# Designs tried in a protein design chat: VH-VL binders against Rho GTPase-activating protein 6 (ARHGAP6). Part 7

Target 1, 202 residues: Rho GTPase-activating protein 6 (ARHGAP6), of Homo sapiens (Human) (o43182r401to602)
Amino acid sequence: LSLNPIYRQVPRLVDSCCQHLEKHGLQTVGIFRVGSSKKRVRQLREEFDRGIDVSLEEEHSVHDVAALLKEFLRDMPDPLLTRELYTAFINTLLLEPEEQLGTLQLLIYLLPPCNCDTLHRLLQFLSIVARHADDNISKDGQEVTGNKMTSLNLATIFGPNLLHKQKSSDKEFSVQSSARAEESTAIIAVVQKMIENYEALF

## First folded at step 18 (VH-VL)

Design v4 (from u1 with heavy chain Y32H)
Fold by ESMFold2, look of step 18:
Parts: C-alpha cells; sequence; structure tokens
Structure v4 (fold): chain C 202 residues (1-202), chain A 122 residues (1-122), chain B 111 residues (1-111)
C-alpha cells in the first residue's frame, strides 16, 4: 500500500519533531520565534545522528524541538525544494493565479521521492500550526490560546531554508544576512502559497 | 551603509500621548527585526521589545507589555514606539536597533539609532 | 535589577589586558544561550562589539575578544587604549523570564 510507512521516505528527525509539535506546541505563542538552548538542541541532534531511537516527549521543550527542525532543514546539502528547481518554483508567481497551484503540483512531482515525502509531511504540519494561530473556544467553553503563527509568519521562517541558491556550507549561512533576506521575498510568497493550499497540492 | 535615524527629542507632560519614529535605510527593512531599548538617565540598557516589519510580528519584554505599542510602516521603512499616556517615569533615552538573529532565536542588536530623548515633566 | 551581573567598574593602564565578567545562571548563559557585548562611548549610542559569544563584527579590532564558560562570559580587551574608556554591556536570553536581558553595565576607566 502506497501509504504504508515503508513507502514514505521522511527522515525520522523531521517526523518526530512534527509529531511532538503537533502534540505539545499548537498552543505555544510564537512557536519557532522563541529562544532555544543550543546545548540541548545539539544533544538531541547528536542522538538522532547516532541512530538512537529518540522519543520526543512532553519534557522536551517545544522551542528546542522547533529549533532542531529548522536546523535540520537548513543543514541539508541541497535545499528541500532543490537548487535545480529554484527558478521554476519562483517563476510560478509570474503565472496567472489559476495556473499557479497546478504548476506547483507538477514541480513537487519532479522532486526526488525523499524530498517530496518530506515536503508533504512538513506542509501538512505547517498548515496545522497555521490553523491554530487564532484564539479559540474549547467544547467546554474555555478560552484556548492560539499560537499567533500565521501562514505568512511560518513562510517567513521556513521559506529561506527550503528554497534558496546558497550552499548550506557557506560560512555565513547559519546566520541570516541582508543578501539572503533581500532575496527571500519571492521565496516566502511561494512557500506561503504552498502552506495555504496544502490539500490542493497533494 | 546601514542607518537608523530617529525622530527628535520630545518634552511632554504626564498623560500626553507620544509616538517616536525610527527610519531604516541601506538594507532591506522588511527582513530584519527592529528592537527598542530604554536607557534611563545614568542607568543601563533595557530591552523593551521587537517587531519584524516583513510580517508585523511583535514581541514585548514582560516589563513593557501593555505599557507601549511597537509598530512599523514598511512602505516608508519606519518603526514606531508609542505611549497612549506618558508618565514621569518614562523620562529616558530611547534607542531603536536593527536586530539580527540565528536559527535558535538568539538576538543581537547590530546597528543602533542615535537615540530619542523623551522628557516627561509637569 | 539584572539577572546578568557585571562588576560596576574596572580599570587598567594603557597597554594592559582587562577583562569584564558577565555572570548569569542556569536559566540563561548556563542553559546555552549566547552572550553578546556592546560598547557605549560617552554621549553616544551603544555599538555591537561581540556577538554569539566570540564573533567580532567587521570594524571591531581583534584586541576585543569574548568567551563563555559555565554560567559566565568574559569580554577581554588587550593593548588597552584611552579611547576604550566606555561603558560595556553583556546581553543574553533568559528562558525563565522569556526575555532578552542586558547586564547592569561596567564602566571601564583607562588610567
Amino acid sequence: as target 1 above (202 residues)
Amino acid sequence: EVQLVQSGAEVKKPGESLKISCKGSGYSFTTHWIGWVRQMPGKGLEWMGIIYPGDSYTRYSPSFQGQVTISADKSISTAYLQWSSLKASDTAMYYCARTSYDIYEHYWFDYWGQGTLVTVSS
Amino acid sequence: QSVLTQPPSVSGAPGQRVTISCTGSSSNIGAGYDVHWYQQLPGTAPKLLIYGNSNRPSGVPDRFSGSKSGTSASLAITGLQSEDEADYYCQSYDDSLYAYVFGGGTKLTVL
């Protein structure tokens, strides 16, 4: 069966982080924009890199897990959406609105299978985070705090690490720079569209 | 060259409103945070809060939450710090600063405005 | 009241090495949050000296260096010059306060 776990090629780290944040982080104000411990994040990354069966539980800080996910995506030698398809993804913004989603779907199909599966998991997760941005009322009538992270906020954070021309090994890549920031407006728009239209793309 | 130019000194009375400005140039205004820092006369630096003009997301120091409003108008590359009702204890120098960050959301202030002196007295 | 403690003052003669400490706790420096340093010359805005514990921005002389160990950080200034006379602030993040915090400041006097 094509939805069987052995046919879905998502790195364990990505799936584990997404699961943890879906369970514990949906009501965390400013998730992905609150400081994390470099020491704890480094330790978690080392455990995943050694192949230890890491189980992310409630005692793990959602902010550390959020940073771990971002770090993994940035560390990829080729960005998740690939340098090869960079221009194609950006140019979808030049198409008529009616053509943009269908073209994005075709570009996603052209990704390596692992990249496609990982993007699928990530966009599903990010769409869930965005749907929990606003305050809400539980079935018991109690206020439920929203996380305040809109699709625009999430695309602003994730876009530059998913779709860019720069190599992850550049000395300045781990710190945001003016040049990277200035190129990111179009990238953010593409990723925002992908988050907002997740179900139409898959 | 990165520049942050703040509005001029203000002399106000308690209870008055005030909005001071910080105009950024020499970089992409929408892709860096702008932070606000207070320095009371003869004292140290206090972080007040930050805004990301690109998506308007704001974060306040708990000490300043509800005391001030931080905003930005990206069409004119300008951030603002605003009081609805000034107190004498608001007398201070106020700096804006462009704020860089890393993937762990550790922030540092890499370029500073010249400061706006706000004096609140009867 | 700052959660990052700096000595109120330090002094040194020209040519000497001085250090300025920044002492935190397990909720900030000890938890693995970076330390940044700023210089404020008399009558001027602060200026970034060190970010990410030890990185110097362009234009800062290599006489300025930063380090971090345990719950504390240090700014070292070698070859002390009269123009180094200023206030120096450390800055980090505190996860119990959910806030970015500055140290109380250290006045450096060149003798």
Scores: ipSAE 0.799, ipTM 0.881, lowest interface PAE 0.6, mean pLDDT 89
Fold by OpenDDE, look of step 20:
Structure v4 (fold): chain C 202 residues (1-202), chain A 122 residues (1-122), chain B 111 residues (1-111)
Amino acid sequence: as target 1 above (202 residues)
Amino acid sequence: EVQLVQSGAEVKKPGESLKISCKGSGYSFTTHWIGWVRQMPGKGLEWMGIIYPGDSYTRYSPSFQGQVTISADKSISTAYLQWSSLKASDTAMYYCARTSYDIYEHYWFDYWGQGTLVTVSS
Amino acid sequence: QSVLTQPPSVSGAPGQRVTISCTGSSSNIGAGYDVHWYQQLPGTAPKLLIYGNSNRPSGVPDRFSGSKSGTSASLAITGLQSEDEADYYCQSYDDSLYAYVFGGGTKLTVL
């Protein structure tokens, strides 16, 4: 089952960030792992929040845009995969490998429509990023630098922001809590699975 | 209690290889970055690189890229810094540090090892 | 030369207030990267003193405070004590160097 792109309810910010990074960020080594300017990211966020038609262009740092995307996802009142479905997503790991994707697909379609569409867009994007992790040779024979961001790396970065159960007052540091280490592993595994199999999930 | 315990002092000759270790305890080793910082005798602190043990992602300072290798074994909560060929100029104190970060990838070192003194002399 | 500039030394008498400056540029502090501070007692490893410009880790006395403005940051120590005699380092990130950077360090002497 594929979502009709005509009716996609993807937040403009998410779509803009993904488009920008697909265009300018795929060869950036360590994308999502490199420092960004809080000041610039704040400015961009404010513009989006005000409903300004922000056009992310080449002059915008891919690192700032990357941070903006992460920040947006983190700041969602309910995580993208929702608190309600948290346990269900985690429990997919307990299933036989052959059953995992089907169950994930079911859970995804239980998401609110906006969340589902957003997840689809995000996973599509992250999949593209992951495909560019390794160095490669272009059709023209030129060396293309990989971004070194595998599905595992991306899941590690995004997983805790997409799937979590508890509201942390300190959202910025919640992923580093020792108490959440085991949960973190499971979260990362689930999200990694989704990144690697996004085409089968939608 | 969060602790980082580093391997003991090393005395080496130029051209020799070396691998020093940093073992973390009292926290989730896989969910915190480990950074390496050099301090030459009587000098300041220099960031060398950082590793995320959970996915083994490693980043180097441009000044140290290709000069050292940072690695980690999460099964024993240990990070490593290694040289293939030491130089006299590598003589320094080397610190490992647990590294915290925010969504903007601003890193800071919240717990430090005791340091490993490396002396390279002919 | 360090990317972040600190005075090589500062001094104060017990009970006094001292400040240590950390001067950066438009590619680090001025670009919106946070500043962190470390204390290194003689013969010991550094210790985190301030993170995120002004936050104190647990165990750090409130007499230590950090601030940031423009391209510079400052560490203030009130009620100076003999035990505060140490080297202090600021740390940030430089997006032109793609590196986390330290200041040159400041030696604080308590008179």
Scores: ipSAE 0.900, ipTM 0.949, lowest interface PAE 0.4, mean pLDDT 94

Design v5 (from u1 with heavy chain I103L)
Fold by ESMFold2, look of step 19:
Structure v5 (fold): chain C 202 residues (1-202), chain A 122 residues (1-122), chain B 111 residues (1-111)
Amino acid sequence: as target 1 above (202 residues)
Amino acid sequence: EVQLVQSGAEVKKPGESLKISCKGSGYSFTTYWIGWVRQMPGKGLEWMGIIYPGDSYTRYSPSFQGQVTISADKSISTAYLQWSSLKASDTAMYYCARTSYDLYEHYWFDYWGQGTLVTVSS
Amino acid sequence: QSVLTQPPSVSGAPGQRVTISCTGSSSNIGAGYDVHWYQQLPGTAPKLLIYGNSNRPSGVPDRFSGSKSGTSASLAITGLQSEDEADYYCQSYDDSLYAYVFGGGTKLTVL
């Protein structure tokens, strides 16, 4: 994994995917929910793993890049939010509403520095995607189609990949993605809160 | 036991509206997609579109975009397929199917409803 | 014609092995999109038979198997039985159409 060289401990793959999607994918309807090529995604992952200077360009499908980001998060040996803090994260929903956000801030502080930096980058990106969900009118009076991906949609997709009790194999996870969502209802709620309150958490 | 129960057969005239239903039970309704598939008499299967009831996200086949509306009411575990103005060419069997997915958004239909026969004739 | 091409029919005697092909292109199977298979018995709804190229859901006998290579997929049925007489459909995703697509179907006749 290649980290951001100077300031943050964000894997290069994560930062590269977020940058590409921020540049090319914010107006893509259904980003993260359109089919991607397993073959092309595997090839891109191998290039990043070999340390090749992969420059994600316009030729790379936003849907393949979206899948690459999800795959990276799923494949982490320990989930981004860590198994150690699993119960603490889900139990924040049992707290009084006025305490929930402050407790999430403390839990994020307890993450390893690399995990915290990576979560920061990811939530920054996901909040931007959510802000482009609705149709609007540009300053030039042109219609701009929204991507239709709300904070709830994004949390539904990313939550199960960010926190879970057990490691899934590639084969097992690819078959069980919809069934995995049944296990993650509480985490989806937590991740949605984090996306919606990103600036307050950091 | 996973079950999808569809509304009964319909006989309609061209120009009429129609809304058919698909009720899911025996599983968490909000955590699987529901897909709709058309089968014209003596023909094969055609994917029409899909909805995720948990967050209401809907996607249509380009062949059916603007021709039908897919919706769901999660409070009663029910998905719907709706036409505003039926045509004779809409005569077909319509299936709903619980739909599983993976990280790459590859979808497969793991449990099917019994079908709703829609007949449109003058 | 169908984006995924299947033979219109295949036949076999009881106990034989039959194979049903599903031929696609570089925009679907060849691009790395999974193939799934469905069995539709006469007068009934389709039923999932194989998913993710080669996985069997619970209750599907191991005499049904799936494989994928290049731009094509194949469903194999060994020990053919009279109750296997049905229509069989493959399904994948096509990224030029932005659509999930079914093959045209194959009618299996048990002689």
Scores: ipSAE 0.783, ipTM 0.874, lowest interface PAE 0.7, mean pLDDT 89
Fold by OpenDDE, look of step 18:
Structure v5 (fold): chain C 202 residues (1-202), chain A 122 residues (1-122), chain B 111 residues (1-111)
Amino acid sequence: as target 1 above (202 residues)
Amino acid sequence: EVQLVQSGAEVKKPGESLKISCKGSGYSFTTYWIGWVRQMPGKGLEWMGIIYPGDSYTRYSPSFQGQVTISADKSISTAYLQWSSLKASDTAMYYCARTSYDLYEHYWFDYWGQGTLVTVSS
Amino acid sequence: QSVLTQPPSVSGAPGQRVTISCTGSSSNIGAGYDVHWYQQLPGTAPKLLIYGNSNRPSGVPDRFSGSKSGTSASLAITGLQSEDEADYYCQSYDDSLYAYVFGGGTKLTVL
């Protein structure tokens, strides 16, 4: 069963960031784990927020663009997977493995249309990034450096900002309390599952 | 209370291998980076690398890339720094430090181990 | 040879105000990377003193303050005390080196 959603409601910022990183960032070692300029990211964010037709080009740092994407997702008033569906997403892990994907698919399409479209675009992108994690040899026999960002790494980075009950602060990007450790593990597992099974979910 | 306890001082000869440890306690070990910092005798601080125990992602300073290996065992809240073959120039104090960060990946070391003195001499 | 330049030493009398500068470049402090400061007492491990340019961790007295402007940062210590005698390091990130970098350190002597 293929739901085949339409990408009509993806925020321009998200799409632009994903496009830029797909073009320029797939071979960047440690993408999303490398320092970015707060100043430059702020400038980009302001431009997008003003509705300026920002064109992310090669001269834009992939690290700044990566940070911009993370920041946008973090700053959403309601997390991308919504607070309403938080428990449902987490509880998918309690299901039998063969039931998990079907349930995730249903939950995904319970999302607001814009969230669903955005999630689709994001997971597509993250899936592509994860596929470039390992070193490889190109068709012409040249070594291609992997970015070292596995689905687990990406889920660790994005999970807490996609699925949570309360908004994160600027000072704490990830779950850093012991009390939230178990929750964090579950969040990461769910998001990792979605990254790894992106094609089956949509 | 957040604590990082490092393994004891080491006296080695050139060519020997070494693995030193840093055990964290008083916090969620998997949700903070652990950084390693070298301080040669009478010198300043040098960042060597960091590891995120939650997913074991590791970054190295270009100056230390390939020269050391950083690892972690989250089951015992311990990070490691190891050499396959020590050099005399590796003589230094080595600190592990819990590393905090924000979404921009600006890292700072908020709690430090007591340090491990490594002496490499013939 | 440090990417971030600090004065090798500064001194002051008890009760005085001293400042330690940390001079970077367009690839680190000037690029918008935060500066952090550490205090290292003689024979001890470093301690975080300031993070995020101007934030004090719990337990750090308010007589310590950090600031950043342009390509430089500064640590100010007011009401200098004998116990402040230590080495001080600034730290940031350099995007040209892809590394977190420390200053060369400043030895503060209380006269």
Scores: ipSAE 0.906, ipTM 0.952, lowest interface PAE 0.4, mean pLDDT 94

## First folded at step 19 (VH-VL)

Design w1 (from v4 with heavy chain I103L, light chain Y98W)
Fold by OpenDDE, look of step 20:
Structure w1 (fold): chain C 202 residues (1-202), chain A 122 residues (1-122), chain B 111 residues (1-111)
Amino acid sequence: as target 1 above (202 residues)
Amino acid sequence: EVQLVQSGAEVKKPGESLKISCKGSGYSFTTHWIGWVRQMPGKGLEWMGIIYPGDSYTRYSPSFQGQVTISADKSISTAYLQWSSLKASDTAMYYCARTSYDLYEHYWFDYWGQGTLVTVSS
Amino acid sequence: QSVLTQPPSVSGAPGQRVTISCTGSSSNIGAGYDVHWYQQLPGTAPKLLIYGNSNRPSGVPDRFSGSKSGTSASLAITGLQSEDEADYYCQSYDDSLWAYVFGGGTKLTVL
């Protein structure tokens, strides 16, 4: 069930990136953990910002598109999960396991509609990526290489950009700060929980 | 203070196995990549691979893929580099380094171990 | 041969300005990957000097500066001091090799 069944307010950039990566990136080993071109990412970002109808195609590097998605989320004036709800999200970890999802649902409901829709789309996408983490055999008996990106991996990558207290001016990827290690762990845990349970959350 | 302490110098013969260690302290070991860099005598730096101790995700340089194994034990904040069968050409200084990165996955090494000298000779 | 090309050696007198070049290609520096610099004093482990093309870690003097343009990067050292005598390495990422890559290193001699 969508929290916003009438209007889907997902930024075009986010939707485009997710679609592209779902189509072309699911079997990419180490997706989101491989270097991207700042130059190409900047170019794409500028096009989206100008309102250009950008069509992400096969010729666009999945790594650049992945970076573009991360960059967009990072650059949001208010993090996707909002600064206001930061503490509440973190505190969900203090609840009993059986209470955590219900509380997360409530918090998600408190998000601005656009944030909620964006989060839904993102978590849906990330869950799909995570499902392709392991090697599998296709229906036709062919071996399909997993991307090796588990929910934990993805939470590690996206968590700090989705949930943080830092002002937008501090654009440094600070996940590696010793002072923020504990906080980072909590952030990762919350986001991992959301990725793994996205269907129940919406 | 961030520190990486590597195991001591090794003298080995060709064909022998070896596992050297790098212990991190003063920071969250599980949330920082650890890279291994080789420096042959009188030569430059060569990236070998990198590991994220939190989930043991590992990347290798194509030149070192299958030649070495990188692993980590997060319970003791230690990363490892190992050979199943050493060659004389493996003689080098080996450095571990804490790795920082941005959202574009442009990695750099901000803290280095003291290095482990590995000598392989008949 | 290193993917990133550095001069094998540079020299300068105390107080002078020296520059160390790092020349890449369209698959690394030119592709938009950041360049980092390391200093390695004789008999010691490398030390991070510059990250992200031009950023100085804490403890690195401002007389060290980095820049990037096109397919090349440069490390500049002003007010050269005797203690600056070391090997310097640039480092980036090459998307054709799927690897982090170092320059060949430059030996800086202070005359």
Scores: ipSAE 0.842, ipTM 0.923, lowest interface PAE 0.5, mean pLDDT 93
Fold by ESMFold2, look of step 20:
Structure w1 (fold): chain C 202 residues (1-202), chain A 122 residues (1-122), chain B 111 residues (1-111)
Amino acid sequence: as target 1 above (202 residues)
Amino acid sequence: EVQLVQSGAEVKKPGESLKISCKGSGYSFTTHWIGWVRQMPGKGLEWMGIIYPGDSYTRYSPSFQGQVTISADKSISTAYLQWSSLKASDTAMYYCARTSYDLYEHYWFDYWGQGTLVTVSS
Amino acid sequence: QSVLTQPPSVSGAPGQRVTISCTGSSSNIGAGYDVHWYQQLPGTAPKLLIYGNSNRPSGVPDRFSGSKSGTSASLAITGLQSEDEADYYCQSYDDSLWAYVFGGGTKLTVL
């Protein structure tokens, strides 16, 4: 068991977005479902793609950073969970409930190392977002507004970006609703299970 | 092929409740938002709110928050708009619209229902 | 009172070109949110005309075109025809209002 192995092969963009949203976005109602500036998101993406050392700060909109993260995952040449393992991931739902989590764990370990580390970072982050969905009382006894983004909501958003058969370069794939028209409830269910069981998977 | 069919016109009195419906067909109902748009007589279009039937996530325009309830029953591909207590100022045409979106959560209403005329008078 | 300002009316003769403006601000169009356009023929539901600033859905003639620059968008209609007589609405998102917003509408009269 090594300390903090999670971040060894995580793209800087993914880790930076997750860190920014963990710091500034956990109380944002509807995070990932609020409009963002295409212009600002594309500028940030271009800076990351050119290797510019980008530091995401308080002035960067959480909605722009949320869109940047989704865009990166959608634009990967092969989806994070890979086309090769698509059917295997979906078929875990056909197993007995007690076998599903262990099989998901094995499939995750079959991912390329970068994909596995990135998924680990992402699921850690999404689990944290989901834990802040409801209003609560902070450690300081102050009321904290929930973000209204449950594990189901997040899986609905992220499922199609993580697990699909269609190439990201298809022009119809750039429209989120068109890409999701080919989505099955199975994709959402698998990703929801991974978010909800993050600790057991890693 | 894509079709949104709304419930028929309603004539109501102030204080009455009302629930109008919008049934989608010819597409996967759970993969698009359904938006509701008000058009008061002789006036323009006003966005009221939106629901994602796949997970029931709802968002309201601040102008309509607390004024109406938006819901959906995905098992029958139907979205709803409802009032607990109608006012005369609620007299308007109400449209539902299938709503497409991109990764940036820019929304556009690509198919519209025929509208439901709601008349509230004493 | 709309955050997206459209002229209340425009007119043109058959065969001519008209433009309909949609003027916003730094919290909507100027922030980089797309503009969409809808046509509402008299007595009918609105119909999507342009999405994503300049894309035409199937079945919309190419004499309709959209553009965006700065804080404004424009719908251009060339070769005006009598069936183009309708109300036209732009739509975007305003991040200060937390709302999807329509312009006030423009009545196009074909003379």
Scores: ipSAE 0.778, ipTM 0.877, lowest interface PAE 0.7, mean pLDDT 89

